# VH-VL binders against Lysosomal-trafficking regulator (mv), part 29

Target 1, 99 residues: Lysosomal-trafficking regulator (mv), of Drosophila melanogaster (Fruit fly) (q9w060r2686to2784)
Amino acid sequence: SLNSQILYNFAAKFLPVDGEIEGEIIITDLKLYFLATYRCRYFNVNCDIANITEIWLKRYQHQETAFEILLDTNKSLFFSLQNADDWKIMREVFCDKIV
Short names: E, the ipSAE of ESMFold2; O, the ipSAE of OpenDDE; V2, 0.75 times the mean of E and O plus 0.25 times the DockQ between their complexes.

## First folded at step 21 (VH-VL; framework fv_nivolumab)

Design f2 (from f1 with light chain Y92F; at its last look DockQ between E and O 0.09; V2 from the best seeds 0.00; counts 0 for: pae E 12.3 > 2, placed apart)
Fold by ESMFold2, look of step 21:
Structure f2 (fold): chain C 99 residues (1-99), chain A 119 residues (1-119), chain B 107 residues (1-107)
Amino acid sequence: as target 1 above (99 residues)
Amino acid sequence: QVQLVESGGGVVQPGRSLRLDCKASGFTFDDYWMHWVRQAPGKGLEWVAVISYDGKSPTYADSVQGRFTISRDNSKNTLFLQMNSLRAEDTAVYYCARGYYRGSYFDYWGQGTLVTVSS
Amino acid sequence: EIVLTQSPATLSLSPGERATLSCRASQSVSKYLAWYQQKPGQAPRLLIYYASNLATGIPARFSGSGSGTDFTLTISSLEPEDFAVYYCQQRFRWPLTFGQGTKVEIK
């Protein structure tokens, strides 16, 4: 839950197949959360970091600013980061999961 | 080390103008939304204005809209507040504050610069 | 706009005592609430963000709790440097707003 120590906050977009949702990614010691800035069906999306098996770097709008998180359930979450420093931090934090 | 340094405060008469500067260092300035927050002597904090990381989206408190203009020069790591038509109720210490993305908390503050508006 | 009401206005305590400060919002702000400390003659300092997360470099005696409309800042054992004014601030909706402050002073 969000009462864990927060390690990182990233301005981000969650990219479901039916839209683009502005919000923030919050990374704690145990979980990754997405909190949307506006209420919608994807207002609060999350996963356990231990359940992340692979991270795939992706292009979004022809820029390498996105990533797709593959979970141990074979489901995936697709995000785009909006800040270059956050993109670099994400790659370093999860370097052992990036394919 | 993150540092924000305000300047440009002083004593001015009502109806006059003043420009405040905030010089930033120790972080990537153009990744952050920047704010002005003021505090009247002996009183609480009042949010004044915000500007997006790229300088294109300013937003103002109702009390200053139409009189104040927030802007930034990312090449010089500097935030500005142009204050026109100053009133006695604008008397305050003005802080610049770093906001991470729109609606974020203020994780770093400058020391403030005093603006006194009196006749 | 969202009004934040802090109570009490003044809290008179001795070093070593526990301080409990309240912040109530006029409408839900979820967990998008921060606490700041302001010592005399200084700028505010971020203590707590997202209702309960301790900001970097803040001592463990500070803690925050709450969600929705009711929030609490707790200082488990007051140190001499903790006598200051404390403000809550919501970041849920524009305009950003602060509470009016709670002064924690030496009894």
Scores: ipSAE 0.006, ipTM 0.567, lowest interface PAE 12.3, mean pLDDT 84
Fold by OpenDDE, look of step 21:
Structure f2 (fold): chain C 99 residues (1-99), chain A 119 residues (1-119), chain B 107 residues (1-107)
Amino acid sequence: as target 1 above (99 residues)
Amino acid sequence: QVQLVESGGGVVQPGRSLRLDCKASGFTFDDYWMHWVRQAPGKGLEWVAVISYDGKSPTYADSVQGRFTISRDNSKNTLFLQMNSLRAEDTAVYYCARGYYRGSYFDYWGQGTLVTVSS
Amino acid sequence: EIVLTQSPATLSLSPGERATLSCRASQSVSKYLAWYQQKPGQAPRLLIYYASNLATGIPARFSGSGSGTDFTLTISSLEPEDFAVYYCQQRFRWPLTFGQGTKVEIK
C-alpha cells in the first residue's frame, strides 16, 4: 500500500483520564498513531483518520494547546501539542474535522 | 538481549529483485516501529524505510519509493525489504534498526547485509 | 528534506584530548537530534538522543548540546576506542536524515 506513508509527526502528550503520557503523534494518510516516550499501556494508541468524526480544540493547563479527537465509536482521544508550529499544522491538516 | 540479524544480501544485476530479511529477538517485536538504513561503501548513512508496529504504515525515502517495499510478519518476528528494479546506486550494506520508544532514533542495529548491484 | 551538515569532515586528535563535533540543520529540528558512533566494519551505535540525552550504556565522557539548528557532540577526553565516524540524525520531520559524518582519527 502506497497510501499509508507518514506525513507528520508532532511532539505531544496523550491525556488519558488518569494522567498524561509524553510522546509523539505520527500522522499517516490513513492513521494517527501515538508513540509514548517510554513503555506503557498507552504506547499503542492509534486511530483511523477515516473514523474521526470531530476534533475539538481545548485547553490544557490553561493553554490552548490541546485537542480531542472524537471517533465514530463514541470513544475519544485527548492530546496536547507543545510546539506552536505543530499546532498550526495540525489545525490545517484536520481543518475539515475541527468543530 | 536485543538482536537483529539481517540476511538475503548478495550480488545482483541491475533491474533484478532481492528480498532482505531481518530476524528480531530479545524484545517484543510488535511494540516497535522498524527501519531499514543503508550505507554505500565508504559513504554515510541513508535512511531507507520505516514500518509501523502493526505493519500498516510504511514510509520510504524518495530514492527508493515505488521500488522498495517494507513489510513485517509479527508472528515470525521478521522485518522484510523487497527491493525491485535495483540500481547500481542501491549498492550498500543494509541495516535493520529498531525505532527507539522516545522517537525515531535507532537504538539497536543489525550487523547489516551487503547488497551489490552490478552488471 | 532537512539537510544536516557536519563539521569538520575530519578531526585529528590524540587520546586524552577534547573533541568537539558540530551538526547544523538546514532548518530547526528543535531537539529531535541524535548522534551515532560507527567503527569500521560495525553497525552504528546510538550515543545521544533528544540532543543531550545519553543513551543507555554510553560513557559519561560523551555529551550533546544544542537546539534548533546548531548542535554539538563533545567527547571530554578521547579514549582509544572513541576514534570512529560520528553521525548526527534528525527525526523532526520525515524523511529521517543523517549528516554526512565526522571522522575522528588519531593524530
Scores: ipSAE 0.169, ipTM 0.829, lowest interface PAE 2.9, mean pLDDT 92
ESMFold2 (binder alone), look of step 21: mean pLDDT 94; pTM 0.951

Design f3 (from f1 with heavy chain S104N; at its last fold request DockQ between E and O 0.66; V2 from the best seeds 0.00; counts 0 for: pae E 3.4 > 2)
Fold by OpenDDE, fold request of step 23:
Structure f3 (fold): chain C 99 residues (1-99), chain A 119 residues (1-119), chain B 107 residues (1-107)
Amino acid sequence: as target 1 above (99 residues)
Amino acid sequence: QVQLVESGGGVVQPGRSLRLDCKASGFTFDDYWMHWVRQAPGKGLEWVAVISYDGKSPTYADSVQGRFTISRDNSKNTLFLQMNSLRAEDTAVYYCARGYYRGNYFDYWGQGTLVTVSS
Amino acid sequence: EIVLTQSPATLSLSPGERATLSCRASQSVSKYLAWYQQKPGQAPRLLIYYASNLATGIPARFSGSGSGTDFTLTISSLEPEDFAVYYCQQRYRWPLTFGQGTKVEIK
């Protein structure tokens, strides 16, 4: 019943403190999902977009290919996009939250 | 072992409603995004809707948005498609399909259920 | 939406021959393209995903290639069971879309 229309999907890595997980980010009107390509402890990572306070561009492996999502809970999610072309879309979608 | 079984198809008049069910088995249902895809008689495939694994993020094709509702009950391993304000052009075999590795390819399909909208 | 155009509409071949099917996208879909096979009275079956990855259980005579806007499904040597309709599908952008299909029929 709740309409959370999907806007975009991007190949991405989730970057927890203990490694990196390959998968895909799916952005809807209301939520951001990360779908890991294999079953792991980070299989079902997601957050409400409304709870995102800031997005910071970050370096990963000496390249500016990552971003950190800050949540209102003071927790954060760290990702990197696999395709450079997707950054333009990412920045456009979250332009009001990018610091 | 993966199995999807659609039900609920039938003949209805324009403007009426119909609900389709898809019973899933043989896999961890709540790990996967699930889709409905339809095929009009003698025509090609048309993506209809998708629902996230948690059931909180439905997305629809423009052709059905505002009329159809996709939902799921993970406790019953069942996918639903509530179809309201049905039109003649909604006549089709409706397939439920599993997203491949939780993605948006379709690796498993049900046998389909026929929905006929006719006055 | 991204429009996928398949060609030819119908491909008439004999068993043992090579089949080459084309799928062209109205805009780049990167490699987010799949191929499906559908036989009469049956649900579609996934053949190829991510442009060139063979789905589980699919014979090696099937192969996919391409990126961006132009994709090809190749059946190296047609078997009798390969005569069917084939669809391409993109998942690069929403909404998900299919091509109109190519029918591979017996000559």
Scores: ipSAE 0.798, ipTM 0.939, lowest interface PAE 0.6, mean pLDDT 94
Fold by ESMFold2, look of step 21:
Structure f3 (fold): chain C 99 residues (1-99), chain A 119 residues (1-119), chain B 107 residues (1-107)
Amino acid sequence: as target 1 above (99 residues)
Amino acid sequence: QVQLVESGGGVVQPGRSLRLDCKASGFTFDDYWMHWVRQAPGKGLEWVAVISYDGKSPTYADSVQGRFTISRDNSKNTLFLQMNSLRAEDTAVYYCARGYYRGNYFDYWGQGTLVTVSS
Amino acid sequence: EIVLTQSPATLSLSPGERATLSCRASQSVSKYLAWYQQKPGQAPRLLIYYASNLATGIPARFSGSGSGTDFTLTISSLEPEDFAVYYCQQRYRWPLTFGQGTKVEIK
């Protein structure tokens, strides 16, 4: 019943241990979703924002455009953003979680 | 065979409410973000609303925000649009559309259901 | 919101001719642009996704190109079934938006 309207969407790559998956990150006030461009085994990746404990800024392919989300389950999700404006917005939105 | 079937359209007076249903078959409904798209008679396409595959994250066009509610029942493979405070400007064919892929926006459409708002 | 402007509004051509349809975005949408065909009395049909990829079952005479703000749909040799309205649509930023359409009609 909560109003969870989409707040942001970012062109992104999801970076599982064995590859990179083109898609987008969608952020609501409750959840973060990754929506792949093409169907694959990482098709519907998501987490509750309340379960995020820390965010670590990372490099990917020699660029500081990536971040790792640590969950309260000790699992992590690793992403790279595709443009600079989205990178700025991500840092502002999640500044309290960035270590 | 992917199939989307809309129902619930009709003629209503301004200020009244109407609910549209879209029944899905031929695919795993719970994998897909689902949309409503409308087309006024003789006019172009207008995106109306979307809901995430888990039913938790609806989003609306500004023209319907606060009046329309999108929802889904994944156990029934059904998408809904509750339309309140209807206006003449809401007169259109309403399409149910499947689209979760960022590179594929609306790969399957229903045949549409007509909503006419007139006094 | 991102406005998509299609041109021309109407394109009058004969079968066998080449059709070139334009879609311009008010800001960059990268390659997140799709094209749809709508015949009278029918639902839209996806033709092109991700700017240039042909959707399943779409004939090879259709092609898409462009990135950023300027996109083109090309029909290399018009068939009788291709006389319809064509829409572009972006999903780079919410809300999702369509162009106003280009009607391709028999001259």
Scores: ipSAE 0.452, ipTM 0.850, lowest interface PAE 2.4, mean pLDDT 89
ESMFold2 (binder alone), look of step 21: mean pLDDT 93; pTM 0.949
OpenDDE, look of step 21: ipSAE 0.687; ipTM 0.922
ESMFold2, fold request of step 23: ipSAE 0.198, 0.316, 0.283; ipTM 0.772, 0.807, 0.781
ESMFold2 (binder alone), fold request of step 23: mean pLDDT 93, 93, 93; pTM 0.946, 0.946, 0.949
OpenDDE, fold request of step 23: ipSAE 0.399, 0.789; ipTM 0.883, 0.937

Design f4 (from f1 with heavy chain G103L; at its last look DockQ between E and O 0.69; V2 from the best seeds 0.00; counts 0 for: pae E 2.2 > 2)
Fold by OpenDDE, look of step 21:
Structure f4 (fold): chain C 99 residues (1-99), chain A 119 residues (1-119), chain B 107 residues (1-107)
Amino acid sequence: as target 1 above (99 residues)
Amino acid sequence: QVQLVESGGGVVQPGRSLRLDCKASGFTFDDYWMHWVRQAPGKGLEWVAVISYDGKSPTYADSVQGRFTISRDNSKNTLFLQMNSLRAEDTAVYYCARGYYRLSYFDYWGQGTLVTVSS
Amino acid sequence: EIVLTQSPATLSLSPGERATLSCRASQSVSKYLAWYQQKPGQAPRLLIYYASNLATGIPARFSGSGSGTDFTLTISSLEPEDFAVYYCQQRYRWPLTFGQGTKVEIK
């Protein structure tokens, strides 16, 4: 679990209930990281990909550019991607978990 | 003031091992992804490895995959590069660098430490 | 990997002249492109990030432009301390890669 190779990074927004945080998603073999561009309460968000049970494609601001990650802890992480290419890659990478 | 100080470079024979250290100061070390970048004498820059802020996600260039190990001790504000099975082509100045936007630009660099692999 | 090709290999100019350096990517890197300056015996220094953003402490005579595959670093008026090697670097896709460098030398 200490050899998680980075595969992709995406410009993204983390979408907590109380707003949106600009940052970047990093996808590795084993983990997903979100790095906020500024220090905030969601500065260091991450999860193990193995703990992701489902991914739901969602709309954000009337565009199908968002997705919700459901974790085995019953918590969820809601993100939006900015680039169409990144969206395509994300769907390919997590195709097995997309419901 | 942000500072990165590499150490551990030297002359080694092919097949031997060497460990580089990089001591960080002047910033919150465990907020940043850290990198190693190397430069062969008279040549350009080559990215070598990166490690996540939590130390759990190392990534390597193909040229060093399986031979080098990047790690960190956040309690000591230190970045490491364990280099095994060294080759002549690994001869270079090795820089530790801080990831800007916490990731993949390099806004601060150490002075570098020279590693020479020769028979 | 994404290959970055810089041109020209060497640029000979006099102080006060305008320098224009090119970096071309083998595929689109969007704006995830940085420029570095390296002087002899020194570590590289970040000049530009995200194609056109000036790094902290960098003089305003440096500027970056471009997107996709074609990028340019411009030094509006060369100072004596600007004669160095310049590298571009992409962070759009892994692995991270650098251009081979452009040497700006005094004529």
Scores: ipSAE 0.781, ipTM 0.937, lowest interface PAE 0.7, mean pLDDT 95
Fold by ESMFold2, look of step 21:
Structure f4 (fold): chain C 99 residues (1-99), chain A 119 residues (1-119), chain B 107 residues (1-107)
Amino acid sequence: as target 1 above (99 residues)
Amino acid sequence: QVQLVESGGGVVQPGRSLRLDCKASGFTFDDYWMHWVRQAPGKGLEWVAVISYDGKSPTYADSVQGRFTISRDNSKNTLFLQMNSLRAEDTAVYYCARGYYRLSYFDYWGQGTLVTVSS
Amino acid sequence: EIVLTQSPATLSLSPGERATLSCRASQSVSKYLAWYQQKPGQAPRLLIYYASNLATGIPARFSGSGSGTDFTLTISSLEPEDFAVYYCQQRYRWPLTFGQGTKVEIK
């Protein structure tokens, strides 16, 4: 029974190797969720924030608005944000994990 | 077809507790964030709480924070609302609702269950 | 929190007339605005999402428009079953909020 509450929501694209999925990142104090706008294989994606080991800032479509999350399982999640203010907040929230 | 059926409403004294259930069918329950929305008699709609599809991330309106607990059992396709320390202001019809399109548009609603808090 | 103000509070019309309902937000909600219909003794029903998209099974006489702070629900020609209360709802920021409702009643 986790005691989390929604802290932030960001319009985002999830970038799996096989697609580009529109949706929203929701951050609680314990978890990160990606919720796709429309049903697909990646409709609901999530991880525990404590399991994030590294975050690498990336370029996507010639803009520095993307990041790759590495998990302690060696899996990764790749996202891009569509809003500069949300990008700033993301960097502040995860500053201790950014390489 | 999507169906949501609430149960557990009734008349209770202030300060007492009540649990509401919502049984879901016709869709993959654990794909969706689920909500409770209430409506006091003669009044408008008020969002109460949401829980993530995996059951791990509840969030509450300020008016119920610390008194209500939302939970779910995905193996039984059931959403719950435990309501403690009930007040007269909690008197309402309680609806469960399915969130879709980035969580928040309520595309399917139950028929509601009435909770009356009175001495 | 974002306050949604609906107007008018009551709209008294006859079948066949056009109904125009307003919803105004205290700050921009972009297009993240939905409309619901509620008849007495029934649950709300989703009509419009993302400001202007018809929900599944909703008749074409319903339409939504607007963005930012000003939104409109239009019923082009009222049918007897359309006399109900209508609510707008935003999902742009937490907490989720509803307008206070507009009652559309038979004149």
Scores: ipSAE 0.450, ipTM 0.841, lowest interface PAE 2.2, mean pLDDT 89
ESMFold2 (binder alone), look of step 21: mean pLDDT 93; pTM 0.951

Design f5 (from f1 with heavy chain S104L; at its last look DockQ between E and O 0.58; V2 from the best seeds 0.00; counts 0 for: pae E 3.4 > 2)
Fold by ESMFold2, look of step 21:
Structure f5 (fold): chain C 99 residues (1-99), chain A 119 residues (1-119), chain B 107 residues (1-107)
Amino acid sequence: as target 1 above (99 residues)
Amino acid sequence: QVQLVESGGGVVQPGRSLRLDCKASGFTFDDYWMHWVRQAPGKGLEWVAVISYDGKSPTYADSVQGRFTISRDNSKNTLFLQMNSLRAEDTAVYYCARGYYRGLYFDYWGQGTLVTVSS
Amino acid sequence: EIVLTQSPATLSLSPGERATLSCRASQSVSKYLAWYQQKPGQAPRLLIYYASNLATGIPARFSGSGSGTDFTLTISSLEPEDFAVYYCQQRYRWPLTFGQGTKVEIK
């Protein structure tokens, strides 16, 4: 894929069941990646965008700033965005997947 | 010990091509985003390109977009930069750099390889 | 593109003195700022990431502070090996950019 590029980067938290990990989401033509700010045990958090079946908007700390990505494997990833403008962009980019 | 070794630099004429290699050792190569950063003689640092740890997501600075191709072979622990349509302004030392916490800070750098584009 | 402007261009000091280096961003980069040291004939070395976190193996005399647009690297007491060029770098927005550098030289 000629002229591929990173399309968006969002300051975000990854929300595994056992933690809250600061970092960023990187969105490319093909994939969504999470890159942690600090050294931690979560190192391969990513998915193919084509494998995302649904996105559910969620609350985190009583604010609608989070979303859950459901994959075609029935697994999910849970994130919270740090920036209101990035939240708007995420909803626009993925509007066809949001329930 | 983490080690990055660049090779393939040299003197070429404008419009020609050159390929740079970076051999990695001392860490799990396919856990890390890898970068090329360049420094023209006597000048500061300029980011050139990055590729995701899985090799699927390359991205480039505007100055090299469409002319350079970053790639990696994780089975050989090697990062590549294919440089086409070279220009005089591409003259620089090219560094291979590893992303700190697999990201966008550069915690280990190679020693660099000099590319000179001159007629 | 986010422009990083470092000041001063050159800082002439003696060993044992405190060095204060400034990096100003053209727009907010939150805390997504790093500092690098480059000695003559060598590749850069990461000193500080996320504005204030010390990278692995970096001496405690180095510290970083700031958020938003104004950032500072401080060397509390200069050692002979600290005379080098220092660069700031942001990763808040694409593309990644560096400041133009501050040279710390012996007086």
Scores: ipSAE 0.320, ipTM 0.795, lowest interface PAE 3.4, mean pLDDT 88
Fold by OpenDDE, look of step 21:
Structure f5 (fold): chain C 99 residues (1-99), chain A 119 residues (1-119), chain B 107 residues (1-107)
Amino acid sequence: as target 1 above (99 residues)
Amino acid sequence: QVQLVESGGGVVQPGRSLRLDCKASGFTFDDYWMHWVRQAPGKGLEWVAVISYDGKSPTYADSVQGRFTISRDNSKNTLFLQMNSLRAEDTAVYYCARGYYRGLYFDYWGQGTLVTVSS
Amino acid sequence: EIVLTQSPATLSLSPGERATLSCRASQSVSKYLAWYQQKPGQAPRLLIYYASNLATGIPARFSGSGSGTDFTLTISSLEPEDFAVYYCQQRYRWPLTFGQGTKVEIK
């Protein structure tokens, strides 16, 4: 019985269209979770990694620290990482999906 | 107020199994990742396992991987730890702890339940 | 895994004195470091998170500092109820790990 093991966690901002939410990204074998540091309507955001079609590296506030996850549902999740090491790890983990 | 109450501890022989329960109250249980942390008698703290709020992402310490199973029933506000193939070194007080989202820390703990593995 | 080494193992002080506890990580944990207090027969209690943030309900005499590999928990003036074991914990990388603890005992 294999379960989705947590591999990484990154300090991150979730970037919905109406602002930014501080929190963290948790990456497991199967899923990506975002946990907000404060309770809000975006408190729990997640997606199945298998449903990620593309990842676009993007700028946020004039810094190349953001990325957009495109899902097969035609929805997307936009995040920003401030830690350079986490950014590097994120790119390595999702290298096959980065376009 | 937030409360976590562990139960199920006891004395078992090596190789046996035991299930621990943790009943949560005073907060929205399914909003939080939950942990098990253990402490051998007179020793320090050891993280054991974590499970996501939706119960779909369990993760374990190497020391218990393959033997322990963490799960949850959000409808019952209960966290579980199924412990199989118990060893003497698993003897410890087992705490359930709520994950704090500001860095996955442990902001609330139960009082713990003692598990003693002895022949 | 990231190993956290706390020092000293035991710190003997009198009430009113300043306590300084160290936690060193085997590799950088950025600021993802917490401190816990544990009294005999009780569960641990979160004191500090993210290196320097005071947890809810914790007295202001507790403070945390540091980043990277070196962290410090400071109790500005020890109260009788502060004599306990203190643990640091990192959540920078999985698995989550604790230091071995520092016992603050009364002199």
Scores: ipSAE 0.312, ipTM 0.861, lowest interface PAE 1.8, mean pLDDT 92
ESMFold2 (binder alone), look of step 21: mean pLDDT 94; pTM 0.951

